# Designs tried in a protein design chat: VHH binders against Probable 3',5'-cyclic phosphodiesterase pde-3 (pde-3). Part 9

Target 1, 352 residues: Probable 3',5'-cyclic phosphodiesterase pde-3 (pde-3), of Caenorhabditis elegans (q8i0p7r281to632)
Amino acid sequence: RYDTRELDTDPDLAETAVWSFPIFQMSRKHPQTILSRLTYNIFQQAELFRIFKVSPIKFFNFFHALEKGYWEIPYHNRIHAADVLHGCYYLSAHPVRSTFLTPKTPDSVLTPPHPHHQHSSIMSQLSTLELMALFTAAAMHDYDHPGRTNAFLVQVEDKKAILYNDRSVLENHHAAESWKLLNKPENHFIENLDPAEMKRFRYLVLEYILATDLKQHFEIIMTFTERLTEIDVQVETDRLLIGKLLIKMADINSPTKPYGLHRQWTDRICEEFYEQGDDERRRGLPITPYMDRGDAQVAKLQDSFIAHVVSPLATAMNECGLLPILPGLDTSELIINMEHNHRKWKEQIELE

## First folded at step 20 (VHH; from b4 with S31T)

Design l2
Fold by ESMFold2, last read:
Structure l2 (fold): chain B 352 residues (1-352), chain A 123 residues (1-123)
Amino acid sequence: as target 1 above (352 residues)
Amino acid sequence: QLQLQESGPGLVKPSETLSLTCTVSGGSIRTFDFYWGWIRQPPGKGLEWIGDIYYSGQTYYNPSLENRVTISVDTSKNQFSLKLSSVTAADTAVYYCAREWIDTEGWPHFDVRGQGTLVTVSS
């Protein structure tokens, strides 16, 4: 099914280090294997197969089984999983200007001081185990998503809401079901981790997946902001916090993408919302705001999402230098794109 | 396998509404991956994108036409339609319906196109 020589030379995958990676075009070429193909490329670039002695057979068994378990729904599908994984890779792989990631210039009589500040990537500051956990968690993070919100599942007393006592219902479900899938012997690509590595890997994967619950959004931002002046990449909990910022930014990345990508993600999430609204109507429930296909409020939804959810996180990361800045730009392309897309939505509201 | 076929009047009087329907066969209009678009080619000129629609009903229009254009979709009939109001002789063109994919910058690319239908605006 998979030819690693073909994957290693695929020119479409050569663009994984670009924020505007054409995820939908890639998915149209490989509709059933987009996640496994992208995960393979990223694991190869981070040398995770070599470092952890990962069986390619078990690797593909797992990630293909994982992507098949994503539903055929407009937004929370395997393409979204691949897109979040790409975002985690991009945000970790490029040099960033944050001073807490770049060591101070040493003072030595035997070696002159460095002439300028050296930029490092977040990837270079995380352990390889932490990287594998982050990328694996990104691929897992929405596994078996039904295209309904936590609030809906609680309201209708879905079996998942009952099981998880209404708390982070979907995120617990994604973590539990994807881990069960990983533990099948034919899928267990982490079999060569020692017991300490395994416990640490599992802890990290769970923390990353649970961080994607937007109910925790502002708590995570606040925790980071409070620690900002004392953050130290030699401290494991500070590295974990940085990793949480990466997966969260990747999970809600759409407004920070070029308009063509943002538009497509918007149309997909809106249709999935309308499917929930239709279900609410059939059940005699009040239709959730923004989910009524008979009263589309797309521009207001996106304005609110950008202003109250995406911009607080992106701005916090940008102000401390955690977002990559391409040569020749004064700020991150994520900020440039977000401001462009936000203006378009605000202008549409004024015309309506 | 996917086929698109335009239908509608080939002659429209000035100030009236041009109305075309595209019937999709060999595939479903309900697709996450594609948009359904209208393009036209005036005599001796290049192609002009009119607009497109996602199967949810969300539309996108060429700004130069947006005040006069309405695109709609009927998923139960596997069809989508174009209405262009207040036509003039400048609206005379061959009209095509097409399946589109959208690039990262937002430009449409047409991978399946109908045969086209000439619509003449004349008294």
Scores: ipSAE 0.758, ipTM 0.908, lowest interface PAE 1.2, mean pLDDT 91
Fold by OpenDDE, last read:
Structure l2 (fold): chain B 352 residues (1-352), chain A 123 residues (1-123)
Amino acid sequence: as target 1 above (352 residues)
Amino acid sequence: QLQLQESGPGLVKPSETLSLTCTVSGGSIRTFDFYWGWIRQPPGKGLEWIGDIYYSGQTYYNPSLENRVTISVDTSKNQFSLKLSSVTAADTAVYYCAREWIDTEGWPHFDVRGQGTLVTVSS
């Protein structure tokens, strides 16, 4: 079913190091296998197959089963999962300017920062197990998403909401169900991990998925900001925190993409919101703001989302030097795109 | 096979509103991957993009025409429409409806289009 030679020569997969990754082009070519193909490429680049003796058969069994479990809905589908995975890879693989990523050598306290500090990547600071967990979590993070918000599920007393006591309902669901899928013998691509590695792998995957809950968005940012001066990449908890920031940024990265990608993601999320609004209306519930198809406010929605959710995280990461800056640029491409897209929405609001 | 067909009056008077409908067959307008667009070609000139619409109703217009253009979609009829107000002789063209995909930079690309319909603006 999979030809690894073909995957290794796929021109779209060669673009994984670019932030403007053509995710929709790839999806149109491979509508049913975009996630498994991208995951394979990333695992190969990180040498995870070799390091952990990952069975290609079990690998493809799992990730193909995983991508098939994503619903055919406008936004929270396998394309979104692939986009988040790509985001995690991009943000981890590129060199960054963060000072806390340089090992504090006792002698470095006395030496003025050498102007030529070789920028290191976050990937180089994480263990291979942590990387495998991050990428796997990215692929899993929205598994079996119904296209409704946590608030909606709680309001209608959905079975999932009851099961998880109205706490991070979707994130718990995604994590639990995707892990059950992974534990099937034919899908168990982590079979060669020792018991300690297995436990740690599960712990990390769960922490990353649960970190994508927007209810925890500001708390995580605050925690990071408060600990900024004390962050040590030699400490496991700090590496975990950094990993959480990466997957969170990747999960909300649409405004930081080039306009063509941002436009498409915006249209898709709006349709999914309208579907929830329609459901709320049918049930006699108040329609959630910005989810009324009859009162479309796309520009206001995006303005608010960028200003209050995306910008705070992107700015915090940028100020700490965690966002990549490509050669020849003075600013991260993420920030450039975000500012450009935000201006367009503000202009649209003024015209309305 | 996906087919698009333009329909509407071929003659419009100056200052009136040009109105066209595109009927899509062989596939649904309710698609996640594509947009539905209008293009025109004036006599002796190149193709000009007018605008497009996502099936959920989000519209994008050529800035040069934005104040005069309205594009709408009816998913129940598998149709989308163009209205161009305050027409002049400059709006005389062959009009095409098309299915579009958007590249990473935001440019529309056309994979399927109708046969086109001539609309003449004349007194």
Scores: ipSAE 0.917, ipTM 0.966, lowest interface PAE 0.5, mean pLDDT 95
Fold by ESMFold2, fold request of step 21:
Structure l2 (fold): chain B 352 residues (1-352), chain A 123 residues (1-123)
Amino acid sequence: as target 1 above (352 residues)
Amino acid sequence: QLQLQESGPGLVKPSETLSLTCTVSGGSIRTFDFYWGWIRQPPGKGLEWIGDIYYSGQTYYNPSLENRVTISVDTSKNQFSLKLSSVTAADTAVYYCAREWIDTEGWPHFDVRGQGTLVTVSS
């Protein structure tokens, strides 16, 4: 049983607005409830319980059932789900310097602009329904993940690959299974949405979860860069595109975190990869690159991942001002951390 | 409850290899959340981190020792080991194995430690 008074005053959860949020330390304190606790705090900060008349009972029923359905595997577990949710909150909650977002300003329409202007957050530009969909999708996005890649599931003709015709196999699975869980009456915390809100919420959740398929990574980045000069936050499809960037950045955030967090996520994903490589060996399949525990290539994997996947997205977001910038810095903490971690991996490659 | 016990020779001759094994009981070495580390305390000095290992085999070493140190793990025996080559009298210390958690910045914190074993380097 959750005690909402205890959750509302938990000092450890007061740090959700920090990029270096100590997710692993928090998870060790609450190993079975990290996701539900974090989701509650984020929903409370965004006032989603009040706005949508969310039943706390059904809310906790759903999010606890959701976190229990994540597997006990090294990387794609409930801690990762909580980490992505935290990333979506952090990236949406802080003022950003983007040229296409409406600046947050005091009421002074009839007076000359002050020399200081407040920046707006992405959260202030999205509807509250869109925020609830983004945070819910983040929590759901890897539900029931088996610790194998889409390519592996396709190759071995897993039942999920057959069902989804080899296309976004895991992401469709995550969305479908988590939605079925949500629709159970005891879990249905969105019961007070009207029919139009319900239809829109489902659409958004599906779009956010499916956007996490890395096969769509560069297409999403290209769509954004092609739209950049015409982005208008009053247009629903442009807000959806921004939300997709948030969940994607949060999903692959590890190289943009301080080294201690990045190291732990790296060791976890490598072990999960080695478990797939062991399975491939057992099946008589060629071992996928980077997944052979007898031939560890961690630095090369991370160099490639940062250079070809993380950096293109993070740089695109930073150059248009969509990443929060801490006071006193010229660029986002995410970029600073990513460049630091990338240099460490490149140095390791030179030593090998 | 989790317990760690160091074992190995207490006397090693100069230029030879110091070899210690840590046996983990009351829990599994296959844990996602923790690392398995070695630390030492030379006489009259503070603790020195030697390195650690994740159960996958991934290692991290103190840069001042890394060309002489090998840490390995055997999950089937629930053990991890330290080898320190080319020892000198300066390597005389109490050696501890420990379970570590890693903070946001990357510093190890030891939450369970063995009793320690004195290793003396002398002729």
Scores: ipSAE 0.743, ipTM 0.904, lowest interface PAE 1.3, mean pLDDT 91
Fold by OpenDDE, fold request of step 21:
Structure l2 (fold): chain B 352 residues (1-352), chain A 123 residues (1-123)
Amino acid sequence: as target 1 above (352 residues)
Amino acid sequence: QLQLQESGPGLVKPSETLSLTCTVSGGSIRTFDFYWGWIRQPPGKGLEWIGDIYYSGQTYYNPSLENRVTISVDTSKNQFSLKLSSVTAADTAVYYCAREWIDTEGWPHFDVRGQGTLVTVSS
């Protein structure tokens, strides 16, 4: 049984506005309920309980069932889901400098550009339904993850790969299974949505989860870059695109975190990769690069990941002013941390 | 209850390699949340962090000792080990193995540690 009074006074949850959120500290304190607790806090902050008349009972039933469905594996566990959720919240809630977030009021043509570009948050530009969908999708996005890659599942002709025709196998699985869980009467916390809202909610959740497939990574970035000059937050498709960027950035955020967090996430993902490598070896398959426990290349893995996956997205978002910059800083904390961590890995490579 | 116990020779000659093993009981080294570390306390000095290891084999060393330190883990035996090469009298200390958690800044904190073992470097 959850005590909302206790949740409202949890000192760890008070730090949700900080990028260096102590996710592992919270996990050690609440190893079985980190995701449901964090989700509750975020929903409260966004007033989603009030706005959508969300039953606390069904809410906790669902998110507790959800977090129980995450496997006890090194990386793609409930802690990762909570971290991604936190990332989505942080990136959406903080003011950003993006110019396209200011609605062009037709009458603003006559008013000289007031130098006070009011920084607005992405959250203020998204509908409450879109926000609920984003946060829910973040919590769901790796539900029932087996700790293996899509490529591995396809290679071994896993039942999931067959079911989803070797296309975004994991993401489809996560979305489908988590939605089935949500549809259970005891878990159906969206029961008070009207039919149109329900359809839209499902659509958004699916789009966000599927957007986390790295195969679509560059396509999404390219789409965003091409539309940058025409992005209008009044347009639903543009809001969806922005939401996709947020969840994608959150999903790969480890290098943008302080070193202590980044270190722990790195070690966890390496172990999970090694487990796949072990499985590949047992099956007589070639071992995927960087997944051989006997030939550890952690620094090279991280260098490659940061350079080719994280940096392109972070840079694109930063250049368009979508990354928060805290007062007193000239650069986003995400960029500062990413550059620092990347430098450390490069130095390590030079020593090897 | 998780317990850690250091084992190894209490005397090491100068220029030789200090070798210690930590045996973990009451819990598995294969834990996602913690690291396994070595610390030491020279006579009359404070605690010094030597290094730590994740159960999958990733190591982190004190920069001042990095060139002389090797930490390894054997998950099958529920043990992890320390090797310190080219020892001098300055390496005389009580050595502790510990379970560690890492804060957001990357600093190790000691959760549970062994009773410690004195290693004396002497001719």
Scores: ipSAE 0.919, ipTM 0.967, lowest interface PAE 0.5, mean pLDDT 95

Design l2
Fold by OpenDDE, last read:
Structure l2 (fold): chain B 352 residues (1-352), chain A 123 residues (1-123)
Amino acid sequence: as target 1 above (352 residues)
Amino acid sequence: QLQLQESGPGLVKPSETLSLTCTVSGGSIRTFDFYWGWIRQPPGKGLEWIGDIYYSGQTYYNPSLENRVTISVDTSKNQFSLKLSSVTAADTAVYYCAREWIDTEGWPHFDVRGQGTLVTVSS
């Protein structure tokens, strides 16, 4: 099923250090194994196989089973999971201009990173266990997604909604079911962790997955902002918070990608939303905003999403120096792309 | 095997609307990975991209033609269509429908296309 030599020489996987990673190109070549292939590459780069003595057999068993459990739906599929995983890797691996290791200054005002600040990667500040948990959580975070929102599941009294008491229904489902999958003997690639490491690994994976619930979006941003001057990467809770920001940014990263990638993700999410709208209509429910196939409002949807969800997080991370800035650039590629894409949507709205 | 076939009138009068339909066989238009596009080649000129559509209805047009072009899709018939209004002699060309994939920068690439149909604009 897998040839590690082939994986080690895959030209697409060689581009994992690039934000414009050709995720759809890779998916077209490997429609059934994009997630497991990418995960393998990232684990290798982080030396996780060696450090934790991970069985390649159990590794591939798990991640292949995981990617097969993603539905063939337009957006919340294995490609999205792979994209989020890539985002977590990119954001953690590249040097950033963080000031978290600098002494507290009397000024409470967020200042842009100074040129004299040392550049370090977030990856270098996280433990290997934390990294493995982050990457695993990224791959798992939308496992068995039905292509419907939490609000929809609650409205129709879905069994999942009942099971999880209408609280983060999908995220709890993803976490619980993917963990059950991981616990199968043939999939248990974490078998060599000691009991304490196992407990911590699970804790981190769950925290990261649950952090992707948009209901917690602003709370997490506020928590980070409030603690910004006190953040210490030596403190576990602060590292966890940083990890949450990474997976959240990765999960909503589409507007921060080059236009060619962004438009494809946009079209996919719109179709998935329209499918929910169709279900709502069939059930005699009010159609959720932006989910009416007969009243397409793609530009307005994206404008709202960028302005109210993506931009607040990206801006917060950028201001504290958590977004990578490539050599020769003055601004993060994420910000450049987001501004460009947002402008295009605004222009379209003006024409409509 | 995926096949695309253009259909429509080969002659259109000036100021009228050119209408073409592309019928897709051997595969469904309801695909996540591809777009459905129209391109044309005027006599003695290179290929020009007109526009494309995602199966859920999102459209993208060449800015030079945007005001005159309408592309639509009918997933139930496995077809998508082109309308070009206010045609002139400059719109005389062989028209092709194609399946497209989009690269990272947003450029369309054609992996499968029809045989093409000549549309002549003449009084």
Scores: ipSAE 0.921, ipTM 0.967, lowest interface PAE 0.5, mean pLDDT 95
Fold by OpenDDE, fold request of step 21:
Structure l2 (fold): chain B 352 residues (1-352), chain A 123 residues (1-123)
Amino acid sequence: as target 1 above (352 residues)
Amino acid sequence: QLQLQESGPGLVKPSETLSLTCTVSGGSIRTFDFYWGWIRQPPGKGLEWIGDIYYSGQTYYNPSLENRVTISVDTSKNQFSLKLSSVTAADTAVYYCAREWIDTEGWPHFDVRGQGTLVTVSS
């Protein structure tokens, strides 16, 4: 089913190193296999097949089964999973001005990077097992998403909400169901991990997926900010925290993308929200803010999302030097794009 | 096979509103990957993008025409429409409806379009 020679020479996959990765173009070409193809490329680049003796057969079995388990819904589909995976790869692979590699100053004053500052990638600081877990978690993090929010599921007393006691209902569901899929013999691409590695792998995957729950968004940012002066990449818990920031940033990265990508993601998420609003209406429930198809407030939704969710995380990561800055730029492309997109939405609000 | 067909009056008086409808056949407007757009070609000039719409109703307009353009979609009829108000002779053109994909920078690309319909603005 898969031709690795073709995958190795795919011109779209050659662009994984750019933030403006043409995710929708790739999806149009490969509507059923975008996630498995991208995952293969990233695993190859990180040499995970070699290091962990991953069976290509079981690898493709799992990730193709995984991507087939994503629903054909506007936003939380296999394209989103692939986008989050790409985000994790990009953010980890590029050199960053990390303060973690700089000598600690008594006053913990963040100094601007010096021209001769040596930059290292987050990928170089994480173990290969941690990387495999991060990329796998990115691919899994929204598996079997129904296109409804946790709040909705709790409100209607969905069986998943009952099962997980109204706590991170979707994230628990995604993690549990995708892991069951992984445990099928034909999908078990981690079969050559030793028992300790397998246990660690599962732990990491779960932590990363659960970290994508927006209810934990500010808590995770605060935890990181509070530890900023003491962050040590030699400490496992700090590496885990960094990994959580990466997957979180990737999961909400739409406003940090070029306008064409941001536009498309915006339209898709709005439609998915409208579908929930329609469902709420049919059930006689109050319609959740910004989910009323008859009262579209796209600009206000995006303004609020960027200002209160994306910007706080992006800013925190940028200030500590976790966002890549490409040669020739003074600022991270993520920040440049976010500011540009946010400005456009603000202008739109003023016109309304 | 996906087909698009423009329909509407071929003659509009100055200051009136140009109204066109695009009927889509061989596929649904309810697609996640594409937008539905209007373009025009005045005599002796190049193609001009007018605007487009996502099937859920989000619209994007050419800034030069934004104050006069309204694009709408009717998913139940598998149609989308163009209204251009306060027309002048400058609005005389062949009008096309098209299915669009958007690149990373936000520019529309047309993979399928109608045959076009001539709309003449004249007294």
Scores: ipSAE 0.920, ipTM 0.967, lowest interface PAE 0.4, mean pLDDT 95
Fold by ESMFold2, last read:
Parts: C-alpha cells; structure tokens; sequence
Structure l2 (fold): chain B 352 residues (1-352), chain A 123 residues (1-123)
C-alpha cells in the first residue's frame, strides 16, 4: 500500500535528477516497490496524472503488479527496470546542446542567449503521450525475464522461442505479457485515452521495448546517424528515433555510471550468466562464452561490451549533443565515467 | 535476524598464515544486494578494511594487503573466509567479518558486524 503524501515528500526520490542516483540504496529501502515508487515520482514530474486523468489506484495496481512479475534473479529484476526508467528520465529531463532541438518558433528570432540557459531538454520536445509511452515502456521492458539469453531460449526450443519464431524472443515476451497485465480493468491506468491516443501509445510502447533487443543495436544507431542532418523534432518518426536512443542508452548504462554502481551491475550480470552456464552444463550443452563460473573472464567481457556496444552508442549521442553536459564539465559525465571504467578493465586484462 | 560469527586460531606464529572463517546465520550468504567483508582493528588504532567478496566468488582487496590476502566463499556452508599470509606482529588485531553494502562511489558500508576475534602474532 502507498501513501501519495509520503511519496510526494520522500527526500530519497528528490535525487532523480542525478546520474549517480543511488538505485541500490533505494532498492534496499523499498525492495518490493522500488519500480512503482520511482514511476510515480517521474509521472508526477512530467504531470502525466493531470494531463491524462490517470487514476492513482489503477496506476499503482498496474506498476505494483508489474514489479511483482520481475523474477528474483541477480540482474534482470525490478531494480534493473527502475534503473532503466531513471535513465530515460535523466536523459530526457536535462538541457542538451543538440542544434536540432533548438526551437524554430518566433522566440528563436531573438539574439541567441547563453547556450547553457537556452538549451532544450529532449522532454520538452516530445509530446506528453510520447513521454508516458517511453517511461511506461522502460518499466515494462524486461518484464518476466527468466535470466536466460534469446540464444539460449532458441537453442533449447523454449516455448517462447517457438511462439515468436526465434525473433526478438524475450523482447516480444516482455511486451506481450506486460500489455496483457496493463489491459486488466483494475490495472488500466490509460483508460481515459481517446482511440487515437490509445493506438499511438500502444505503437510507441511496442517500438521502445523492441528497440532494446541488442540485435537491433547498430541498425538503430546507423539509422540515426544517416538521418542526423535531416532530423526534425516536428516529425513523429524522428522523435520516435530519439526515444529509442534514450531507452537503449538507459538499458546498457552501467559502464557510464560511477564505479560503485558499475561494479555492482557487473557482479550481478556475471552471476546471472554463470547461472545460465550451470544450466548449460547440466543439460550437456557447450557453455556459452563468459558464462563459465570456473573460467571467469569479467574484464574481457566488459572491455568488449564497452568497446563494441556501449561506446558506439554513447559517443554517437555525445557527438551530436544529445547527452547532458552539466555545469563545470567539458563533456558528459557519461563519457567521463565510461572512459574511466574502460581503462580499469583494460588495465586488468594486461595484469591477468 | 542476521548474525555473523568469526572463528579460527587466536595465536599465529610470524611468517605463517592467519586463517579465519565467518559463519552467517539468520540469513543467506547468497544475496544480490550485499558483499561479505573482513575488517581489522590493531590495538589502539582505527579500523582497516581488508577486502570483500560477492557470493559469485568475485573479490576486492585493500591494495596495501592484496599480495597477502585471499578471501573465499562457500555458499553451501553459508560461510566466507580470510587467509592472510606471511604475518608479522603488525598483523595483531581484532578481526571482524561484516556484511557490506557499496555506495555509488565504491566505498563499503558495514551494516552487520561480527563480535570480533583477537588474533595475536607471536612466537
């Protein structure tokens, strides 16, 4: 049970605007309700309860049911869902320096002011429906994750892999099951959307969740890069593409966090990988690389992940000005942290 | 409620290996949220962090001690252990095992600590 007066004044939730948000400390304090509490705070910040006439009762029914459906596994749990949601909020809420987000209204005819005080946030450029879809999709995006990879599910002919024909198996599963949960009458916090809004909301949520399949990673980056010189925030498909970048960056954020957070996410994903490797061993299957607890390769895994997955996305977003650069910094703290953490892993490889 | 209890020899000869075991009761060592650490307090001095371990086996050590320290975990016995090699009189201290949580910067914070065991290094 929730008390909105206590949630509205919770000092721990006042830190949502900080990249180093202490997600693990918060989750220890509220282990069963971290996702619903954070989602409530973010919906309040974006005024989504007022704008869409959201029932608080149905809202909490849904998001609490959602967080209960995350498994008690080391990485793909409700804390990860909350972390990705926080990342989407942080990346959307701060002013960014990208020129294609600069207003084209009559106000843009005035003398350009100091860049820091006149930059737009991504949040200010998205519609409120698009924001609600992005934040809802972030909360949903790993719902009912079993702690196994798509490749594993395909190899063992899991029922989900058969159902989805080996294509984005988990991501389709997350989207379908969380949508079924949302459509239960007691959970249906979007009941007051008109038919056009409902159709658009469903489309956006599905697109955001499916974008988290890493098999789509470079296609999404390439599409953005090729369209960069023509990006227009008045075009809905361009706003969708920007939203996909936000949820993708948030989903793989840990190398861009301070070391204490990155260390904890790394230890958690490694243990979940080792659990898959143990399962493969029990089944008489070849153990997937990096998933053998008897042959830990943590530094090589992280070096590869940063170099080939995280850095391409983060640097693409940074070079076009889509990452916040806070006062007193020359670059985004995401880049600073990522370079620091990457150097640590490379040094560890040389010492091993 | 969670309790931690150190066990092991209270007297160790110089140049030998100090060996301690921490037994966890009232809760499982298999937790996603916490690390399992060793700290020590030499007589009349402050606490010194030795290192910690995640239940997967991943360890982190105080750089000043890392060439002499091994921390291990046995989840089947709900225990974790400390070995400190090549001890000298400077290693005489009260040794504590502890449950830790890690802040965003990477510093350990101890929320449950054992009663401590004095280990004396003497010939």
Amino acid sequence: as target 1 above (352 residues)
Amino acid sequence: QLQLQESGPGLVKPSETLSLTCTVSGGSIRTFDFYWGWIRQPPGKGLEWIGDIYYSGQTYYNPSLENRVTISVDTSKNQFSLKLSSVTAADTAVYYCAREWIDTEGWPHFDVRGQGTLVTVSS
Scores: ipSAE 0.771, ipTM 0.911, lowest interface PAE 1.1, mean pLDDT 91
Fold by OpenDDE, fold request of step 21:
Structure l2 (fold): chain B 352 residues (1-352), chain A 123 residues (1-123)
Amino acid sequence: as target 1 above (352 residues)
Amino acid sequence: QLQLQESGPGLVKPSETLSLTCTVSGGSIRTFDFYWGWIRQPPGKGLEWIGDIYYSGQTYYNPSLENRVTISVDTSKNQFSLKLSSVTAADTAVYYCAREWIDTEGWPHFDVRGQGTLVTVSS
């Protein structure tokens, strides 16, 4: 099913270092294998196959099974998972200006940061196991998503809501079910990890997936901001926190993408929301705001989402120098795109 | 095989509203990956994009025509429609409906289109 030579020469996969990665173009070419193909490329770039002696057979078995377990729904599908994975890779691989990523030499505390501080990547500061966990978690984070919100599942007393006591219902479900899938002998690509590494790997994967729950969004941002002056990349908990920021940013990244990508993600998420609204209507429940197909408010939805969810995280990361700034730019492409897209929505609101 | 077919009057009077319908066959309009668009080609001129619609109802219009254009979709009939108000002789063109994909910059690309229908604006 997979030809590694073909994968190594795939022109779309050559663009993984670009934020404007053509995710939908790749999906149209590979509608059923986009996630496994992208994951393979990223694992190769990070040399994870070599480092952890990963069986290519078990690797492809797992990630293909994983992508097949994503539903054919408008937004929370395998394309979204691939996009989040790409986001995690991009944000980790590019050099950033964060001062806390430079090793604190005892003498450096007293010397003003020399203007020539070599920018380091987040990837260079994380262990290879942490990287593998981050990328795997990104691929897993919405596994078997039903296209409904946690609030909806709780409201209708879904079996998942009952099982997980109405707490991070979806995130717990994604993590548990994807891990069960990974533990199948034919999918167990982590078989060569020692017991300690395996335990740590699982811990990290779970922490990253659970961090995608938007209920914790501001708490995580605040925690990071409060610790900013004390952040030490030599400390495991700080590295975990940084990893959480990356996967969170990647998970809500659509407004930070070029308009063509943002437009498509917007339309997809709106349709998925409308499907929930339809379900709520059929059940005689109040329709959740912005999910009424008969009262579409797309511009207001996006304005609110960008202003209150995406911008706070992006701004926090940008201010601490965690967002990449490409050569020739004064500002991160993520910020440039977000501001542009947000302005367009505001203009639309004024016309309505 | 996916096919698109334009239908509507070939003659419209000045100041009236041009109305066209596109019927899609061989596939569903309820697709995640594509948009449904209208384009036109006036005599002796190039193609002009009019606008498009996502199957859930989100519309995008050419700014030059935005105040006169309405695009709608009927998923139950597997159709989408174009209305262009206050027409003039400048709106005389061959009109095409098309399936569109959007690139990273937001530009529409047409992979399948209808045969086109001539609409003449005349008194």
Scores: ipSAE 0.919, ipTM 0.967, lowest interface PAE 0.4, mean pLDDT 95

